VH-VL binders against Arf-GAP with Rho-GAP domain, ANK repeat and PH domain-containing protein 1 (ARAP1). Designs and how they scored, part 12

Target 1, 186 residues: Arf-GAP with Rho-GAP domain, ANK repeat and PH domain-containing protein 1 (ARAP1), of Homo sapiens (Human) (q96p48r954to1139)
Amino acid sequence: ASMGDTLSEQQLGDSDIPVIVYRCVDYITQCGLTSEGIYRKCGQTSKTQRLLESLRQDARSVHLKEGEQHVDDVSSALKRFLRDLPDGLFTRAQRLTWLEASEIEDEEEKVSRYRELLVRLPPVNRATVKALISHLYCVQCFSDTNQMNVHNLAIVFGPTLFQTDGQDYKAGRVVEDLINHYVVVF

## First folded at step 4 (VH-VL)

Design t10 (from cb1 with heavy chain G101D D102E W104Y E105G; framework fv_cilgavimab)
Fold by ESMFold2-Fast, scan of step 4:
Structure t10 (fold): chain C 186 residues (1-186), chain A 120 residues (1-120), chain B 112 residues (1-112)
Amino acid sequence: as target 1 above (186 residues)
Amino acid sequence: EVQLVESGGGLVKPGGSLRLSCAASGFTFSDAWMSWVRQAPGKGLEWVGRIYSETDGGTTDYAAPVKGRFTISRDDSKNTLYLQMNSLKTEDTAVYYCTTDEYYGYFDYWGQGTLVTVSS
Amino acid sequence: DIVMTQSPDSLAVSLGERATINCKSSQSVLYDSNNENYLAWYQQKPGQPPKLLMYWASTRESGVPDRFSGSGSGAEFTLTISSLQAEDVAIYYCQQYYSYPTFGGGTKVEIK
């Protein structure tokens, strides 16, 4: 798949999520949960680019094994893949609606709105959001060791997932809300 | 040994523009989130804005008083942070500090600051 | 924005005596997920940039003497200097990072 391809145009696994996402998330879950600054720290530029290129060319043939890949290179490749999606993970059509939902004052109403918005995402986007947020929920469970709590992950993934220049704080709140309410929303 | 050195401050008229630079050394600049913090003469500290690393989105956040007028950018090949200041007001008169911005938004390293005076 | 209020504005303390600075936030800066307070303290001496003293309300920055201690949780915080020394004369600022960063107005610590 080319750099310009949307999420739905990627190679999909049995769970209807892109193989690129599955490979990276699985590796970080196996090897990176206790790595200090996971997702905050950058991998080597050339190694990250080479890894991402191999994943874009044929993700199914790429197998990441413990000890053979630096976790920061894998985490950086995942972030760049998600950031570079032409339509974004939450789609451009729904982007502002998601950001507006983060401003709902009543928490029960806010959670209900997020559930409604998730159902309205394309199936592959919905499955990918669920897989990613589930993974981030696991990452923050090890925050005592990795130093990446929910707020830190929200700061990193807000701009990445919503591809925004002026509304980063609201984007971070969406990510934070989804992680905090993972059990109820998903 | 972390060093941050600001430059580009000076006297400018209201409505004018000025570009500040911050030269960084002693750490991996490309991995760091960076912020600008200002301090008006005899007053307290005020956060201006931040820029994320390119891998973390390369996006920026701004305090309300400067949003739309100031732009933060970075050149990782030069280990340099920039603050482009447009439509300057007398209220923008301050010493501007370049800072490293930890994961959490507290500031562990600071430059010496550069004075910007906006006066007719 | 979260508003940070420090008290007192100015404090005169004799050498060797305890100095106490208070900081209040307009809302809680305690995060439920990790039970951490998003609160930092800075020291600024005349003609110098601020220096980080404390983060996570009570974690001392490397190289900061143990006479400096931070306490409090939620919306009320205290910085204590247990035995004031001449080099501690400075303005002290609290800062929250729960939201976009905001600073307290500062507390000037002087020798009595």
Scores: ipSAE 0.000, ipTM 0.530, lowest interface PAE 12.4, mean pLDDT 86

Design t2 (from gb1, 53 letters changed; framework fv_patecibart)
Fold by ESMFold2-Fast, scan of step 4:
Structure t2 (fold): chain C 186 residues (1-186), chain A 119 residues (1-119), chain B 107 residues (1-107)
Amino acid sequence: as target 1 above (186 residues)
Amino acid sequence: QVTLKESGPTLVKPTQTLTLTCTFSGGSISSGDYYWAWIRQPPGKALEWLAYIYYSGSTRYYPALKNRLTITKDTSKNQVVLTMTNMDPVDTATYYCARDEYYGYFDYWGQGTLVTVSS
Amino acid sequence: EIVLTQSPDFQSVTPKEKVTITCRASQSISSYIHWYQQKPDQYPKLLIKAASSLQSGVPSRFSGSGSGTDFTLTINSLEAEDAATYYCQQSYSTPYTFGQGTKVEIK
């Protein structure tokens, strides 16, 4: 069945985040943390699309088992899910405000502004951002093996989460700031 | 509020297997926000991280001890279990379980259990 | 593995004096350093997380700073209850590692 198109319409898991996000993050945490270029490398297009469609139809019934799914297919499915959100993870209404916050020169003021903006996100969006940023922090802990440091993850996820064409460096800065200031922001 | 409590034998003979259980209350170990860890401290020495387990069952072990360590969880009982094989007097330590927030700091600790390895 | 070296190993400090403890990482760990206080026969308590964020319930006289490889824990005005061993810990990479500890005593 159709799951709807907004985050609040998604099937929610134990952390009150979309089950698609929960299942993909869990799989990458189990199998993908040491995979070189995780999130940068693309999965096979047809396998990624088939996986994402299955997750959208019924995320809880999809069998994500170690060794059966290529980690790049799962990571690509997660990125596509987040990119394809009609309202975006940070919402279209707040998108420009988040990007502008990344330009605040004073670090303490910038962190305070991000904290304010997180409170203004719908609860599901806020929880999903927290879960995703926590996951990206875990990914970068293996950067000596997977080659995906904070900056590399920001380059990938900036355009994905803010639905830019890849030209807006501010989107990457928001992601990098949230990873670097995870503890004080969340 | 979250509390953690270690239980298991306090005396172990060399070559035996140690099994320690950590019971959590005030929360659930099925949350994706947390890892559950074991840390030990030999008398008068520094803290040593041993292992963690994620809600998915994914585990990480201290490399030098990985062949001796197994960490598992029982979600229905809110328990995390550490098993360590082939115990040696050098493994004498206070063993702690702790909650590891996704970011890798330990915000809640058990009181610790002293395990003495002696004949 | 990432090695954390604390300095000094030991300090004997007059009450109300400022205490500074340093932790040096063998490689850059960004801000993924956390500080703990351990009193005799007690479990460690989290004081500072992510280099500079004060844990809830911890007195404001404690502060942390640094990034990259060099980190500092500061106690602005030492109180008697602050006599303890202090440990830094990194979470940048597994295995997680702790410093060797700094023991702080009251004169």
Scores: ipSAE 0.006, ipTM 0.524, lowest interface PAE 12.8, mean pLDDT 85

Design t3 (from gb1, 56 letters changed; framework fv_patecibart)
Fold by ESMFold2-Fast, scan of step 4:
Structure t3 (fold): chain C 186 residues (1-186), chain A 119 residues (1-119), chain B 107 residues (1-107)
Amino acid sequence: as target 1 above (186 residues)
Amino acid sequence: QVTLKESGPTLVKPTQTLTLTCTFSGGSISSGDYYVAWIRQPPGKALEWLAHIYYSGSTRYYPALKNRLTITKDTSKNQVVLTMTNMDPVDTATYYCARDEYYGYFDYWGQGTLVTVSS
Amino acid sequence: EIVLTQSPDFQSVTPKEKVTITCRASQSIGSYIHWYQQKPDQYPKLLIKYASQSFSGVPSRFSGSGSGTDFTLTINSLEAEDAATYYCQQSYSTPYTFGQGTKVEIK
């Protein structure tokens, strides 16, 4: 039940990332990769709220089993958790630097800058970004079925991770770049 | 079976504070399986959701009324309490407590208690 | 907040005839709409959940349909016991909101 301003104050688990992130990502990987509109479709507000409250209270005791949770409720709980982090996943201190990096025209220079910025994130944030982007890379591999290509995921996760109102296209570009260059950035 | 029952004053004077209690039987409000809401209905008008409280103690309030509403729970008594300050004649309504198993719909309701706000 | 507008406000119907009640949301809410029946001086009873799913024990003459912004509750053959006010409710976002109600009377 530890809720703080930074990601490192959350409940931590396997691979030194928040248990909430691990549990939700694992469930979506098992049950949600072929679900049409995964992450774009919202879960039911009340079910999502309940699941998120349970995860925030004691994520380790929450057992998500195939067929027992709707994938859209789990995906919405994850998005809401990430969106509501007071310091954000990319941190408030580094937010503008990440957004500015997305404007670098030379692709190799841009990738190099993202690598540098990842090293400068706190260890828990860096591990969590890597886990999340790895997961999104898997999601887009099933885009023929789930209809969520890299661009669609960027539209959803840009505002979520950078806590924007959707007006800042740079946030989406960062997410898109990290997915497209996952192998070389991480 | 699960039963919910509202209790409290049926007559309140303007500017006073209303306190209503919802008592549960056949279940525990400390359970993570549901949450409790307060919903009111002025005579001849539509239903209005006011507030709810989760098993964790987290609360949600109708935004226009949030500065007047407080919802609390006493798990040892299996009760949820709604407090509403600065009562006005327009707050005259039947007040219901209801259960939601986190599906967003209310499957069990109390019988309701009519609260009249008059001098 | 999400506003739900029901139509008609009132309907007087001959027994055995079909009744259609509509509920329109001010924004897209997927299928997060639920329907209640309320008889005079009684608490509301859930009829339909998530636009089209019948709640347990509800007669088969009641059905729901719709998605997005437009939703319909249908009573395919009105019985005397169906005289009541019907309300839609959204659970897409807090605050939860209800429609203004549709009163159905038997002729």
Scores: ipSAE 0.000, ipTM 0.438, lowest interface PAE 19.6, mean pLDDT 84

Design t5 (from mb1 with heavy chain Y100E G101Y E102Y Y103G; framework fv_masavibart)
Fold by ESMFold2-Fast, scan of step 4:
Structure t5 (fold): chain C 186 residues (1-186), chain A 118 residues (1-118), chain B 110 residues (1-110)
Amino acid sequence: as target 1 above (186 residues)
Amino acid sequence: QVQLVESGGGVVQPGRSLRLSCAASGFTFSDYGMYWVRQAPGKGLEWVAVIWYDGSNKYYADSVKGRFTISRDNSKNTLYLQMNSLRTEDTAVYYCARDEYYGYFDYWGQGTLVTVSS
Amino acid sequence: QSALTQPASVSGSPGQSITISCTGTSSDVGDYNYVSWYQQHPGKAPKLMIYEVSNRPSGVSNRFSGSKSGNTASLTISGLQSEDEADYYCSSYTDSSTYVFGGGTKLTVL
């Protein structure tokens, strides 16, 4: 397939998530939590592309130690990997349902709906969403230093995860809801 | 020393088009989202549009959706607003503003006046 | 109408404190800690005074403070000075990934 593989066809680690996701998240957690504008700032285009190509080839062998890669290159590689998934992280089949769930006015009903939708995701997608949102929850805990609070992260990751072209504002709301309700949704 | 300088304003007749530019200096333009905000004579501020740092996402106020297009050229450190099908109610001073962390307007240009009249 | 409700005018004497309210809904002011305040003198561009409800940019006097309770944000100016006379606007991010401003409040220092 010239458009690339689905999430389940990626190289998976012991946590049932793509090794690319695990390694990028781990690197940012160790080296990038206090980096100002983490995920907002872009890495260098050529370095990000080369890093992503190396991760796609053999994610386990890529050198990701402090000082060997810029945190913005790693964060950009992760965003590009997630953006380019052919079926998307939330899947094409469920994409619109997730976006419409964000419009539920009753908070308890909305949270309950998100839990239901998570159970309906394929196992790899569900585990990857949980790992990513857990990481973003951690990132915003350092927002006083990195300047990336929940809203900032939602603006970045909404279009990335739902693969929008900027016309669907609901994508950011889903991400924000999942971060804000992390402890009760997951 | 952040500076934003708008240009392209003027007097134009209803139904015509006009393109505004905003030249940015003193910061890494490609790291920041950018806004257009307008203010009609004697009236308050009205947000018009936003564009993300990489140009990937754009959002518009309902009053201009379908008529105005926001764009940017990161190689030239320049923000644009293409205004089509202009109406008398589009008469305003148009400001460009920098987005700091996707939530507020931290630096503003001096503004450029657009007058739509016959 | 403006999406966020502000009083059209407020006034105070030098040395006094005044508060300007900014009332929205749960979909903007209530749900997000993204309220900002701007000062505009006649013929000039707006200047950021408060961001993210209560934070001050470098160079803004600590006489300016912000707060929020439910769907209402407030800007408080203590120790009023003649130079504070200006129009003040609040702004908030919304659930629609749009931004809204209040109608503005004209502050007169008596």
Scores: ipSAE 0.000, ipTM 0.474, lowest interface PAE 14.1, mean pLDDT 85

Design t7 (from fb1 with heavy chain L100E D102Y S103G; framework fv_felzartamab)
Fold by ESMFold2-Fast, scan of step 4:
Structure t7 (fold): chain C 186 residues (1-186), chain A 118 residues (1-118), chain B 107 residues (1-107)
Amino acid sequence: as target 1 above (186 residues)
Amino acid sequence: QVQLVESGGGLVQPGGSLRLSCAASGFTFDDYAMNWVRQAPGKGLEWVSGISWNSGSIYYADSVKGRFTISRDNSKNTLYLQMNSLRAEDTAVYYCAKDEYYGYFDYWGQGTLVTVSS
Amino acid sequence: DIELTQPPSVSVAPGQTARISCSGDALPDQYVYWYQQKPGQAPVLVIYKDSERPSGIPERFSGSNSGNTATLTISGTQAEDEADYYCQSYDSSGTYVFGGGTKLTVL
């Protein structure tokens, strides 16, 4: 069977998320939490491309071992996978609604709105968002060492997840809100 | 029209305190991160502190950690910098600057001079 | 922690091309931004995200970021371009760093 391009067409693993996402997140959690500039620094272009191609072809058969892959190559592969999703992680149909929710002034109302929007995402997208934000919450807990606080992660993942060219500040705000309110949103 | 107006600068003795204010207009203040950048007489630009749109993320340069406190009041469109335990090397023009999430300053105020001298 | 190095001064004749470099080991992993500052004035953004120009900035200003060096290029340099120029980037800790500045003299 062939690998599809959309999130729901990926091979699914534990917690109903794509195996490609699980492989990358697991590796970064094991080897990359203390790596300075994790997710900000780019891996080597050719190594990142080859890794991503292998994961797209058969993610289950890809085994990431310390010393075989630089953490920046793995983090870049994950970002490219998420950025290149045809419908996006938050879906194109719901994209503007998510961005508008970031403008709600009352924090409790905003958090409630995010919870409602999460329920409206397709199951695979919802599970993937939860897994990714959980991981990013873990990454920022090591920010004293890795130098990637919530603001830095928002700068990186806003454009990545909402597929912006870097001109939409609301995308970063959504990511920042989800990380800062992780315990109450998920 | 975007405008940032700093105030609160002046002459203060070493060990003293000052509070700077930046009044913002012409944009939706609570949508953007804000920063303080300083420039000592005849010297280059030095970033001092930054605060996210909702005050959820706050950052300081190592040179001012523990002495300066950044804050904002979105209902008044105002950014603040509380400066304590001032030193001669804090003498500078302090600029208020509007941040974009990609780490640059698209608008700057005119600056307010802080002189720390005996 | 990122460090950005600029030459302290650059001189060009009117109508010639001025090039101001900004070097750092974290480049090109980061975007670079450029500011112009005239005496007694606040800095003005002239280039953002390596090579983009804000509205109102003359077309003669351009930027690039390749290898470990970003470059601000001013084609057909005019007398009013005489100023101090600063490059700026950010690091992963949420802090921002400026280069030491370059004084451009138009002879």
Scores: ipSAE 0.005, ipTM 0.477, lowest interface PAE 15.1, mean pLDDT 85

Design t8 (from ua1 with heavy chain Y101E W102Y E103Y; framework fv_ucenprubart)
Fold by ESMFold2-Fast, scan of step 4:
Structure t8 (fold): chain C 186 residues (1-186), chain A 119 residues (1-119), chain B 108 residues (1-108)
Amino acid sequence: as target 1 above (186 residues)
Amino acid sequence: QVQLVQSGAEVKKPGASVKVSCKASGYTFTSGYYMAWVRQAPGQGLEWMGLINPSGGSTWYAQKFQGRVTMTRDTSTSTVYMELSSLRSEDTAVYYCARDEYYGYFDYWGQGTLVTVSS
Amino acid sequence: EIVLTQSPDFQSVTPKEKVTITCQASQSIGSSLLWYQQKPDQSPKLLIKYASQSFSGVPSRFSGSGSGTDFTLTINSLEAEDAATYYCHQSSSLPPYTFGGGTKVEIK
């Protein structure tokens, strides 16, 4: 697998998040919200890899046009980009603290802790988390059609964002909590 | 490594209650893994009964067992309990505890406890 | 409540042959589908999670596929030790979780 740089070392877009993230999120918001199994279904391996390589070389020159790229190829490229970050989206330094926060039993205290942890993230990471969770909140609003409710998205993105290979359920819980409390946390 | 050891077989009369235990070892009991209870009547399939979070004690029960089942835990002994009341002959089954690794992913199972309900 | 329907109920298979078991959900469950193996007088063992991810230590001859409402467990080349009942299980939302009726695989 490719070894990417930290988020702060990526090419940044107008919203202070990686251009790769912005391009993929924007495309899926325009073309993929009603696609059954969005983020669950894998794109075609060769097309996903080619797309990701193009985005890594010069994301600004990559034009994702409706009808030209399958939404599953774009969603898979985004997942691979996030999973391949050496420091991770939530950073290695703060990873365990995020996972521990998911175990707080009092709902209001848990939400308060997540807000504190978001402020402690580097600015690019914080902005990227906000953009991604906002997007996932939007995706699940169409769950009656796309069949990707909050729990399904947490199963996909927990291991992806915390790089756990699916063995740490707390990672999914963090993602689920952030989506469920999006309007309060951000 | 990870082991779930259940209490021994029980024979009960209709109307009685039974309490089955499941002792966990090989991992931190309160580290965030949940524990599920699943039963299997002789010659039949698997039926989910409920779920407990050993850390906080929160429980979720299948509608069929609401009002009859109670799940508890003792963190000092790393043990989960499942108590089923108002027993009927159709409650005769092997009762399993299973560790919930990831939102319903039951990765390790106990050896099972046979509960026989007969008059 | 999501109902899982497995097919076939029973299959008798020659060693080294391919075995295919299907699981159909009454409504879409995304990829929230697991497969378990249960040998006689033993507890179930996890084989596949998230429709297609193999659990640690599971032989490579076992694979899972599918999404939405239609799922398949494949045993590429059946071995004698694979004689068992196989169950699918869904966890597409917070509880309740449900299981399929099971498929019994026997060696000819």
Scores: ipSAE 0.000, ipTM 0.441, lowest interface PAE 17.3, mean pLDDT 84

Design t9 (from ub1 with heavy chain G100D Y101E D102Y E103Y Y104G W105Y P108Y; framework fv_ucenprubart)
Fold by ESMFold2-Fast, scan of step 4:
Structure t9 (fold): chain C 186 residues (1-186), chain A 119 residues (1-119), chain B 108 residues (1-108)
Amino acid sequence: as target 1 above (186 residues)
Amino acid sequence: QVQLVQSGAEVKKPGASVKVSCKASGYTFTDSYYMAWVRQAPGQGLEWMGLINPYGGDTWYAQKFQGRVTMTRDTSTSTVYMELSSLRSEDTAVYYCARDEYYGYFDYWGQGTLVTVSS
Amino acid sequence: EIVLTQSPDFQSVTPKEKVTITCQASQSISDYLLWYQQKPDQSPKLLIKYASQSFSGVPSRFSGSGSGTDFTLTINSLEAEDAATYYCQQYYDSPPYTFGGGTKVEIK
């Protein structure tokens, strides 16, 4: 909150994504891929909040080191950052269009629609979605150990990314579709 | 290598104030590390006093020391300070600074500063 | 305030014997527990983080276990240099961060 509220106002790193997202994704990739319930389990509330505050203050100065931070605190900080974006990751203006795309019955048509919608996102949002989905694709590759398959990740990230409270099945389907079709969509 | 070097021993009278320093080296002082102060009375256990964020100067004090302790830092010298006022005989202790890696995770400690409060 | 209770408060142990120290928390702290070693007239040295992970450079004879409320530090084969007081510390919630009372380990 000290370093801007919207995704475009965040400190940007390589590949034009927020440093907060890069720091958290990098740490989970290094330390959390085999952690049971990664992203499903919650970190300790106070530690998650303090970590997120540090990241919002100056993400470039936050050094997440292997074994020094609990992976669940880092994963919870990332989820909270994404959930609390004022315009959302998929933007408020395009939110309904993304949810409607998940209802297209023909798979090839649906995938083509997702590609079209990604191009319409602002550059920072598009890069961030790509980075996040790439990471989630990696997480599910270790699902035999971490117990987080594509469906489980969709249950967690659907409501988080689309900020839903009663229609989260469509939001979850978008996330699931993007993970399942990562190679073709991106 | 991370090093925390503290100031030398002090002898104070009851009612006086003492200011202990802790100079950090081997890492970027204003990065994500906080600095904690922990004391130990002779033959007793460890007691957390508070912590400071060197980047912004924000401080958090244990309730027992609230109103008597002040923590500050000087970013130009990579030094944190702990000042304790209205000293009592029960404040006689070794005072340690310790780097706070992750909100209560004290990974490296200074050598300690003995503060003796006697009449 | 989370209270940590260590047991025993004192052990006198023959070299090469196994030492077990217990730390009990007044409420669940997950795995947010540290173990320190303090030799006479020296500062504490971190041994174990996240209840069971060895800090860098710590000899393999030291190990930690437990989660929730019950934690154990084990010294598999005591060496003369291990004569020290051992402290647990929780870092689960917001301050204050609290320490156990300590366990003094002496060589017979």
Scores: ipSAE 0.000, ipTM 0.473, lowest interface PAE 16.0, mean pLDDT 85

